# Designs tried in a protein design chat: VH-VL binders against Large ribosomal subunit protein mL67 (mhr1). Part 10

Target 1, 175 residues: Large ribosomal subunit protein mL67 (mhr1), of Schizosaccharomyces pombe (o60147)
Amino acid sequence: MLEKNKYLYIFRHIQTNQVLLSQGNVLKKTALFQLPYPLQKPVAPNGMRPAKLRKDHWVPLLKVEFPNESMFQSVFMQLLNYRKYRSVQPLTSDLLKLPIPVRRRKIMRQEVPNTIADLADILNKEKFPENSVRLQLSDKSDSEYADWPPSVQIDSEEIKLSRGFREKTTVDEAR
Key: E = the ipSAE of ESMFold2; O = the ipSAE of OpenDDE; V2 = 0.75 times the mean of E and O plus 0.25 times the DockQ between their complexes.

## First folded at step 22 (VH-VL; framework fv_lerdelimumab)

Design W1 (from S1 with light chain S26N S92D; at its last look DockQ between E and O 0.35; V2 from the best seeds 0.00; counts 0 for: pae E 6.7 > 2)
Fold by ESMFold2, look of step 22:
Structure W1 (fold): chain C 175 residues (1-175), chain A 121 residues (1-121), chain B 109 residues (1-109)
Amino acid sequence: as target 1 above (175 residues)
Amino acid sequence: EVQLVESGGGVVQPGRSLRLSCAASGFTFSRYGMHWVRQAPGKGLEWVARISYSGSKTYYADSVKGRFTISRDNSKNTLYLQMDSLRAEDTAVYYCAKGGTFYSGYYFDYWGQGTLVTVSS
Amino acid sequence: SSELTQDPAVSVALGQTVRITCQGDNLRYYYASWYQQKPGQAPVLVIYGQNNRPSGIPDRFSGSSSGNTASLTITGAQAEDEADYYCNSWDDSGDWSYVFGGGTKLTVL
């Protein structure tokens, strides 16, 4: 059966389309450290890190169920490494000539497609059993940012939770 | 291996309708987004429409929006293009194309041989 | 088309190297894909991503990009390489849609 911490949760920001990875269905403030440092540093900024986690601004992008916790941990760490590598790459000279707000928006525009491509690249390189990895998306067209291996089963149902991955509780039904 | 075979082209008068079909084989059709791309005689390629792998999302070039409808039947491995209110400028060879993506790139890795649609009085 | 521009024609001597270019704003952030089309035939994908070749495409085809320009390079051009070449990329001016360049007719002398 299912075990705790076999799930990858990915969120996107409703305005900027920045992406955060989570092992839990609720974002913790420390997730913000996945985003680049504030601007005006010599490092290559790929976006702006908000000062505060506004949980009402982050919505589900996708959820992945792995066969077990060790496979989840392997993929999760590889995703974080892909994002870190991308965040420290030098910006192109053309990007550096843009005003900082315009540059930030162009970089952030790529986070959703790049994260989905990174996930698919990792899953294509891993040798998982056929249909052993269940993928559920908030918008099924986002699966078209990547080609998926036979190990991935894409759920026919989209995620319908508007602010997070938590399910409806009995209290909501009591009125 | 992968095959895409278009059918349904022909000669029609302006304002009439045609329905194109594309029979797919040699790959898991239901896992891929599909496209129509057209080429007017002696001209370049023009993307026309896309449908997501499940059929839940459709996208159209501005030149055909509101007149053309892309659809698919995953149980029959078939892609369709319903073309209504046809105009002379819709005259082209229509290709069925299989889509793919790799990071920040998109590509059409397999194409059919095309079917000719001629719109003339 | 209007967003991706290509020179309409290029020639190369047999066995020499030729470079076909494609320019557009989207190419700063997206890799082009390249298609060969011989007369009376459907297009064939020759390069995707920066420099990935589908099975069956000769090693003499390669791709590169810099700034807003993508290039297709054919080293040691053969008579059979005479064709029209199209670049394609995502269009981010609206819906995620697809833009082809106007095409480049390659003549092998």
Scores: ipSAE 0.072, ipTM 0.662, lowest interface PAE 6.7, mean pLDDT 83
Fold by OpenDDE, look of step 22:
Structure W1 (fold): chain C 175 residues (1-175), chain A 121 residues (1-121), chain B 109 residues (1-109)
Amino acid sequence: as target 1 above (175 residues)
Amino acid sequence: EVQLVESGGGVVQPGRSLRLSCAASGFTFSRYGMHWVRQAPGKGLEWVARISYSGSKTYYADSVKGRFTISRDNSKNTLYLQMDSLRAEDTAVYYCAKGGTFYSGYYFDYWGQGTLVTVSS
Amino acid sequence: SSELTQDPAVSVALGQTVRITCQGDNLRYYYASWYQQKPGQAPVLVIYGQNNRPSGIPDRFSGSSSGNTASLTITGAQAEDEADYYCNSWDDSGDWSYVFGGGTKLTVL
């Protein structure tokens, strides 16, 4: 089993592109509390908390390996704060002019890039040692949303998680 | 010290092609998106193109789409801008700029001194 | 595409405070970055994000945001601050792009 202390996993909702952070490779129900309650209209759909955790609705976005738990905790908390701040921001006038379905789609497209950018920003500010942080994505192209400091080593291999939010092992592949 | 040095500018006729280069040093080039920004004489700044750190994603301003191609060689720490079908309105100083990401934003923290491209008949 | 608007010109007396404002709908979601450009020179980043100054930028430069606006403030303007100032932001209309304001010429009196 992987050490939970050193690993940040980020999951994406397949419909809303909402993002959940996880310590370790198992997404807990309590992760939903990362998402704010629905606000009064106008509300960004991606800022709303789902009623229940549906495991089948979440897919891996990325995994970050840190040198130690302290670094993980720092980045984790900062990410939460960034997301919270973003989720309560009012919709732009341009967005409000769009039909609801179009608006939703546009908003949904923002969460993943924003999360990636947040991560990159945080890591840049932290000034960790060179190549001390390892970033692995389910889709490597997602890393292209951001610029990365020397502390980040981007893994060429994409992560593979099975249903239930567990990394695939050799045993899993043999099934 | 971060340095960006553009080259390749000059005078060309409309319809011709020109290739700009930007030599980068002083930072891990392969980790950052790079950009071209241009400035027509006496005018403001105009973003032209972006290429992601790996080169796998490229983005262009509408004004240059289909005509300009941004590329990079990370092994040489060099950024390129292939400009085809040049027009008079493409006349500008072309800057290469290093990208940076922050929370809900983007910035260009380093700029070259620019290279002048003049398109005239 | 999104647009950022700036006043074309502003003036400030030496030692006084001036605010240059950038307005655009995208600024509700995205922070602006600010660039100083002196005649014949390349732009220089002076402010980005939540009031961040790059190394070498004097502390008299500061940034702020409100609603659909971003502002660059120079507290105690110096003669050398006379320049063109441009704001920039992400443009998420269609493909991710970037947009500059029209620029503000700052004159120090």
Scores: ipSAE 0.494, ipTM 0.825, lowest interface PAE 1.0, mean pLDDT 88
ESMFold2 (binder alone), look of step 22: mean pLDDT 90; pTM 0.938

Design W2 (from T1 with light chain W90Y; at its last look DockQ between E and O 0.62; V2 from the best seeds 0.00; counts 0 for: pae E 5.4 > 2)
Fold by ESMFold2, look of step 22:
Structure W2 (fold): chain C 175 residues (1-175), chain A 121 residues (1-121), chain B 109 residues (1-109)
Amino acid sequence: as target 1 above (175 residues)
Amino acid sequence: EVQLVESGGGVVQPGRSLRLSCAASGFTFSRYGMHWVRQAPGKGLEWVARISYSGSKTYYADSVKGRFTISRDNSKNTLYLQMDSLRAEDTAVYYCAKGGTFYHGYYFDYWGQGTLVTVSS
Amino acid sequence: SSELTQDPAVSVALGQTVRITCQGDSLRYYYASWYQQKPGQAPVLVIYGQNNRPSGIPDRFSGSSSGNTASLTITGAQAEDEADYYCNSYDSSGDWSYVFGGGTKLTVL
């Protein structure tokens, strides 16, 4: 049978810069479970998960082409594990001094650089053939958050999609 | 063999400028972020600045922000530190260091020999 | 304002085990790296990540971390281990900045 899925798609939220990982170019609602607990849960006071996936709020950040499915799965799981590890750590005393909304913004603004650094760290530890992994970004300067191994070819062409996917009911029809 | 060689240090009066250089060899310079780290005489190490592999992103310690400018020329395998409005507290040995600043690359695996900058009247 | 705190001096008898500690809030989130510096020389990386040794560093050097504390352990200290030791981590209070501890002078007796 055909080898499944050798592409990793990474999205960012247009306002919060939170990050979601996907094996397809369309986000599924279940991707939201990658984010820490819902904002309203009492046991997770730093929860930052939106209640609903607004597809018009998530835009492409980067795309990675891997040589095969097993590599994709390994990197995908490691990225999820890195994010999970970071999300359960206690906050620093400097962060705890901040008002909760300010604290949330500071934590979330690090998700793009942290995810890119995590990806590069994983790829640097893996010993893949030269130029076997293609990386394409929506903003090429984002590749500068990390040092990349020789296995990574950074595409000179940026991803051109400038708006998220959106579907809207017309004024004639409403629930 | 990775090699980093700093130059451009010397004695200068407060308020003056100096430009430091670091010649790199033995690795693909344009693939790695680079750092400056300094050490005042008899004191500990202090990180000064970082530049991303292409030069598009720069970061500075608060103590030098607005006065120092890190830059690089990847065609010459050379890192630079432009130091303006020098103060007595900038007196230190300045080291060029290779390494990443991103999550799991938070280490400086290769260091130059350092170049001494003395700021005194 | 994050800082890394180290004891200024530690002594160890030749062949004995010594532990050099480093404390700070940033160490809860980021691995420390450890640097050895002998007089008149540039620093040398001895431990990075939790317990990775660069090529050429003796296996008597090891690292560990717990809570806000990172430790460098030298098992069976040798005379050539006499040096200053610095810890370093990403500074949790800054935008991609780094902080060094004040350094620990190790004396091998």
Scores: ipSAE 0.226, ipTM 0.699, lowest interface PAE 5.4, mean pLDDT 82
Fold by OpenDDE, look of step 22:
Structure W2 (fold): chain C 175 residues (1-175), chain A 121 residues (1-121), chain B 109 residues (1-109)
Amino acid sequence: as target 1 above (175 residues)
Amino acid sequence: EVQLVESGGGVVQPGRSLRLSCAASGFTFSRYGMHWVRQAPGKGLEWVARISYSGSKTYYADSVKGRFTISRDNSKNTLYLQMDSLRAEDTAVYYCAKGGTFYHGYYFDYWGQGTLVTVSS
Amino acid sequence: SSELTQDPAVSVALGQTVRITCQGDSLRYYYASWYQQKPGQAPVLVIYGQNNRPSGIPDRFSGSSSGNTASLTITGAQAEDEADYYCNSYDSSGDWSYVFGGGTKLTVL
């Protein structure tokens, strides 16, 4: 229980590619408030901000293990701030030229790579000790969206998580 | 000390191919994206291509798409640029550059001294 | 692709302050990085992110951003600062591509 406090889990919506950050391996309902875009028509499939958390619609993107909770909290808050910052910026002229549905889809598709890049950016700034942060992805290729400082150890093994829920462990498999 | 050393430049005729290399040292090469940036004589800098840290993702400027191929050998700490179907407008000093990690603030913190590629008939 | 625009040339008196500005849509979302290039030399990173200087870059170099602009400021210009300066940013209109400004030639008077 205490150990989960040093773990960042990031989930991706299976349709919209929206991203939710989680402290711990289970998504909380309050995580939906991380989504910066208002729910207005026209909306992408399943909405830009779902009315309720459907855990089965969210799949794990990555897991980050920090040396301690303090480091986790720092990175977590910075990630939220980065996302918020982007959400309040005016759209580029190129995006404005696109129909609203296409525009929204394009923006949403950027959430995963943006989040990963944000994470890498933050970790680079933090200058944590070498190999002190462990990054594990459900799809290792997702790590390719960013460069990673020596503080980050990228696991060769991909995480195995159920949708919206905890990582599969030997205990879970025994059930 | 970080060092990037380009090689492979020279004079070639249009339509020919050339392969550039960049030898990297002084940093964990396999952790960083690498780039090629070129500069035509008397002109500005132009981003050419990027390759992710593992080499699994590559990106190109529109001007070179379909003609250039960026690759890397992490075991040799070497970056490559295969240039096919060369054109006169490809004439430039080609720099290899180490990418920074920041997405919203990306940068090239180290550059080689460049290798000159001249495409002329 | 997105474009970054710079004034082609600026001048500054020795010891004075000069600001080189870069403008483009991508700068709304991304910080610019700045590069100094002297004749016959490779570019050198001088500023990245909001206001970060690599090791070895004098503190007279600083960076700022506002709206769709980024600026490199040299406070107390020195003779050795005479060079071409390029801004760079991620190209949001492209596929994970990058774009340089046209460059600004700085003359120190």
Scores: ipSAE 0.405, ipTM 0.816, lowest interface PAE 1.6, mean pLDDT 89
ESMFold2 (binder alone), look of step 22: mean pLDDT 91; pTM 0.943

## First folded at step 23 (VH-VL; framework fv_lerdelimumab)

Design X1 (from S1 with heavy chain F102Y; at its last look DockQ between E and O 0.47; V2 from the best seeds 0.00; counts 0 for: pae E 2.9 > 2)
Fold by OpenDDE, look of step 23:
Structure X1 (fold): chain C 175 residues (1-175), chain A 121 residues (1-121), chain B 109 residues (1-109)
Amino acid sequence: as target 1 above (175 residues)
Amino acid sequence: EVQLVESGGGVVQPGRSLRLSCAASGFTFSRYGMHWVRQAPGKGLEWVARISYSGSKTYYADSVKGRFTISRDNSKNTLYLQMDSLRAEDTAVYYCAKGGTYYSGYYFDYWGQGTLVTVSS
Amino acid sequence: SSELTQDPAVSVALGQTVRITCQGDSLRYYYASWYQQKPGQAPVLVIYGQNNRPSGIPDRFSGSSSGNTASLTITGAQAEDEADYYCNSWDSSGDWSYVFGGGTKLTVL
C-alpha cells in the first residue's frame, strides 16, 4: 500500500485552547472524541467535549510532515496515549482550591504547550533521521515550548491553513 | 561528547552587575532550551532561568525576575546570564544546564562545572 | 511556587537498599527527575521520567512514583553512592518554571 497519509495536523480551540489531532487538513467530527468528557447535548459537562464540531472555533496549531505513514501513525498513537495519561491524573490541592471556572481555564491553558512538549518528547525517543520530520506552526513562537531533536526541521514558513481547515488562498489573504 | 563550560564568575559588591557565559559543544545547541541553576554555599539547588531554543521565550524564578536576563547566541553556541542589581543572597555557584522533556516531566541531562559568584560588601 | 519536600538525611548500610522520596503537588501531574551531587562536583542526572536511566548510570538506581510522591531507590548501595540527591519537577504554580527539592544527604555505612 502507498503510504500517502504522512501529515499530522493539530488544531486548537480559539477560546479554550483545547487541542485536536487530525490525519488531514480537514478536522472530522470524530476528532471530538479525543476530548476527555463524554458528549452531552447540547454541550458536554464543563464544555470539554462539545456536542457539535464548530469549525469556526478551531484554528490550526501546527503541521508535521513525516517521511512515511508508518512514522506518522506511531507518533499519532503515542500522542493520544500521552493525552489519555494526563486526563486521568488527579487534580492538585491547589487546583481544587480554585473556583471551577478558574480551574478549567488553568487546565485548558496548558493543553497547547503540553501537546507540543509531548510531540517533541515522542520525536526525541523515536530517533528518526536528521531533518526527516518537517514542523510548521501557525505561530512560530509555539515551538518554543519544547526542545527538538535533530530529526525535526522547524520550518520558518508558517502553516498556510485558514479557519475552517482549508488552505489559504489569495482571496482569503485579501479579506 | 556534550560539554558545558561556564565563565564570568567573581566577586562583586551589592548593586553591581555581572555577566556569565556558558560555552556549549557536542550537541545541536540551537535546538534545545538552556537553563541556569544556582547553588548557594552549603545549600540546595535553585532553578534560576530558562531560554527557549531560539531565544524568543525566557522564563525566570521569582527571586530573580526583573534583575536577571537570560540570553543566547546560537551562532556561537553560547548561553548568557546578565545579572543586575546583585544581592548578597545571589551568592552561589551558577550552573548552565541542557534541558529535555519526557512525557509531562522535565530534566537536565547535562551540567557544566559551574562558576562562583560572590556578592559581598 | 510549588514545593518539593525531601528528608534532609538518610543512611544505608553497604549492599542494602535505600529509598529517597520526594513529595509535592506538582508530582501528581509531572514526573520527577533525580540528580546526584558529590562534594565539589556538579549535579548528575540519574533518573528521569519515572524510571529512565541515562547512559552510564548503574542499574541499581531506579525510580518510581505514586500519588504526589516520587522515589529514587538504590538497590545494593555502594560506597560511591554517598552523595546529595535532589528531585526536580515542573512547577505547577508557575509559568513553566521548575522546582528542586531540598536535597537528601545519603550516608553509606
Scores: ipSAE 0.603, ipTM 0.849, lowest interface PAE 0.8, mean pLDDT 89
Fold by ESMFold2, look of step 23:
Structure X1 (fold): chain C 175 residues (1-175), chain A 121 residues (1-121), chain B 109 residues (1-109)
Amino acid sequence: as target 1 above (175 residues)
Amino acid sequence: EVQLVESGGGVVQPGRSLRLSCAASGFTFSRYGMHWVRQAPGKGLEWVARISYSGSKTYYADSVKGRFTISRDNSKNTLYLQMDSLRAEDTAVYYCAKGGTYYSGYYFDYWGQGTLVTVSS
Amino acid sequence: SSELTQDPAVSVALGQTVRITCQGDSLRYYYASWYQQKPGQAPVLVIYGQNNRPSGIPDRFSGSSSGNTASLTITGAQAEDEADYYCNSWDSSGDWSYVFGGGTKLTVL
């Protein structure tokens, strides 16, 4: 019997460093709904959500394999909730003092480290079996944003550079 | 038993440098982020710096950026703080602290006994 | 200025209950951790997460949070609870930092 989806895929925007979470190794258009429009004033001059999904602008950040689908679903929903919770809270007084373009760049620059820290925080809360959660990153140094519980095994091999989590075929990258 | 032992404190003049060390034992040092936290005489606690478990990411309080450098040697289970361009306001007891994490929060579960740094003429 | 605000001093009669509060923007996102420091000693973690006690911390210590406020409660305060108490929070906005409150001196009468 084959297990249902037990993989979490996380993508990073190549320019803004915004983060999108996915159940699949290819982003769906609806993933953009994870990115907020500013609802509370003052607002940024430009919205934070792109008008359409440019798949060539989103690259792999990390991939997580869970022991089973139930554990994946629990972590995925908690991670989405962390992002939603952060997006609806008032900005800090220090951030509000900054010019809007500077404030936006500063907030978006932190999405990668904050998402990685959120993931690790959730995994530290969960009591998964030792070495049962496999983590693979595009840049292994990004694992350094957090401390990982004994349940997490960090893969020694990085995700190869590509536009997605799929490996290139021999035809695409012949010598 | 987790043990953190700081050393390298002393009396120095402003503008001088000191290097603090923290010897760690009783846990797998290379799995945990480490911190320096200081306390000026009669004052509260102030976080100074953090280093990630392998040493590749470092973070500093604004009050010490550009002057202090945190580092670690995982083969020797030792944490360091290089303190350059010392000022009178850097006078404090410096604590080595082990980091931990729990969902939606962060904490320092073990502390050393501290080493005193006095910056004066 | 501190992003975490604590009252500088609080008194409690022996055997009575006291709450020490900590307020700040980062507490909307993350739980505080609480540290006890007795004179001449290093700080000791007493509460982390919402209400977790490390091994060896008496059950009279408890924590709670609501909105941007975290509280440390000591029920049945004893003479040995007289100490300074600090809250700490992770600030993940902007450049990462780990912020302590200014501390609260607890006097047990």
Scores: ipSAE 0.427, ipTM 0.761, lowest interface PAE 2.9, mean pLDDT 83
ESMFold2 (binder alone), look of step 23: mean pLDDT 90; pTM 0.939

Design X2 (at its last look DockQ between E and O 0.35; V2 from the best seeds 0.00; counts 0 for: pae O 5.2 > 2, grease 19.3 > 18.9)
Fold by ESMFold2, look of step 23:
Structure X2 (fold): chain C 175 residues (1-175), chain A 120 residues (1-120), chain B 109 residues (1-109)
Amino acid sequence: as target 1 above (175 residues)
Amino acid sequence: EVQLVESGGGVVQPGRSLRLSCAASGFTFSRYGMHWVRQAPGKGLEWVARISYSGSKTYYADSVKGRFTISRDNSKNTLYLQMDSLRAEDTAVYYCAKGGTFYGYYFDYWGQGTLVTVSS
Amino acid sequence: SSELTQDPAVSVALGQTVRITCQGDSLRYYYASWYQQKPGQAPVLVIYGQNNRPSGIPDRFSGSSSGNTASLTITGAQAEDEADYYCNSWDSSGDWSYVFGGGTKLTVL
């Protein structure tokens, strides 16, 4: 029941480490709109927005279970806003010294730690009951990009999911 | 109550090394990221370094990268700062600071500081 | 690697209201925290988040923010409020750092 969704799913790109947020355990093609579209210059094959969603390029990063849908929606929208505002921040002088391909990869590599820190910042601002928000990661060491409030319980079990997109469906086969 | 007690400051010559310690009590040390912040005499506050709660992630100000190493021993509730290749501009009071967990990233508890003087 | 700008000094008459400001690009995204430092003492957190006071901080201290500017307001200033005040914010525009403003010396007249 989508009106009672209480799960946030976050995926990372296996090559670029870009991040996508999802309301479901399978990415929809529209999630790609979270990534910036380069308007003036074409991008390299590992550019900012891939042309299509490939099931073998996106793997789970983390999953969050909230007490209810309202809390999920609030956190989800705040995370999307954080990503928008980061996309317009001026680059540091150290980044500008790097060759363009190296600079692009370094910026994209920051998406995982920055997203985790932003999630924790949002959860630290909220007044959730102790242990009411369950966090599960694919790599538990990624939790150390942030300090977590008492409301967050970090699951001892890592995520074992290996696919983020189902390529073949019965609808596609019918056409 | 939360207590942070720095030690290991002193007078050293440029190019030498010094190790600072911070003994922590009154909170679950292994659950919090920790920081070093310094203040040169008559000057403002400058953040130096952060270490994550188990020690797996470290961050440094540009002014100290490659020369300073932050570390922790959670079994002894102790934070460390190894300071190598010291320069005159490293002269400061060094504070140990605990990170907070609500409403952003802030330093909710500070030690009294330990003075490091780098001079001939 | 962004910077936070504070006026180096402000004055307030005893019992009056003063506002100390802090400006920088990181404040568009993250709340400032504010620290009071009296001579010879360690800094003390007085405001975090938008307008939260730690236990033991008088209710005459309050915080606010708008755009890229954060403010610390002291209503009914007292002699004991004479101190240096620093703002701080997380800067995530490059490698992570935690940026302090230059500090504001408050003189209570």
Scores: ipSAE 0.267, ipTM 0.707, lowest interface PAE 4.4, mean pLDDT 83
Fold by OpenDDE, look of step 23:
Structure X2 (fold): chain C 175 residues (1-175), chain A 120 residues (1-120), chain B 109 residues (1-109)
Amino acid sequence: as target 1 above (175 residues)
Amino acid sequence: EVQLVESGGGVVQPGRSLRLSCAASGFTFSRYGMHWVRQAPGKGLEWVARISYSGSKTYYADSVKGRFTISRDNSKNTLYLQMDSLRAEDTAVYYCAKGGTFYGYYFDYWGQGTLVTVSS
Amino acid sequence: SSELTQDPAVSVALGQTVRITCQGDSLRYYYASWYQQKPGQAPVLVIYGQNNRPSGIPDRFSGSSSGNTASLTITGAQAEDEADYYCNSWDSSGDWSYVFGGGTKLTVL
């Protein structure tokens, strides 16, 4: 069996802070299916799916390198499950009192820290070998939303973005 | 074996300052967020402050914002709480607590606490 | 800040089951952790991540959640379980702050 990509990229929407998971550094249109509901313009509510993927609206939040594809797949599926669970939770009375746009903004603001926390929790439960998982963030400070197990090595180098909001590669630098 | 040992407590007058320390051992200190939690005599637990593993982020309860400063020295495995402008209501046992790893919503280890008494 | 509420006191007969409940808006979105505190001692984590037990905590302790509530259940209460119990979670109204319940005094009869 050919080894598939063992890299998890998590992207955030630059306006809504919605989160998409990706195998590899290029978002696919199918990634939008992670969002359960259709989007209404102009701003996507939490869990709302845009009609089209605007790659220029999504930037890498973090990159995770796993030891192998199996570990990647396990974590990937668990992350989706965590997100799904949150999406079906009832809204608080306080949130229901807010105008819909305000409510949506508040909910969406939590996706980034929640996703980071989820990832940390999942990795803690998996008990991978020490320093076997490499975590790299676009903003190093984002790693401090959660405590990380010994299996995670936080890369001191931040993700560098190239045109199109993907990780900068040597190929990109040569262009 | 995880150990947290608080020190620096004592009796102070209102308006004065006090600095607490927490010596940590038995785990990789620099990999975990740390917390201060206090308990007034005969009262419940109150979260006071959190500092991220690197020390770059700090968070405070509204009751102590602007007066208390949490800090850490990872080279010394030590957590600090600088308490300024102390008030009578700050009287409490102050616990050093280690942040958990699952979602970060809990404290898996606690020190025995140090008593701070603010009185005229 | 958001609040977590607990009954101030509950009692249970030896060997029976008791449930201590914590209620608050934060619990709709975040897991609760529970702490046992005996007189003159520091709190001890007994349940985290909704229903995880730290090493050394007896299996008679369990956690659950429903709606805006979280519960600590002791199945087969022992005399040594007499203590104050506190729930904790993230404060949904604050910036990455934490909130404790008011505590529940458990008496074992």
Scores: ipSAE 0.021, ipTM 0.634, lowest interface PAE 5.2, mean pLDDT 85
ESMFold2 (binder alone), look of step 23: mean pLDDT 90; pTM 0.934

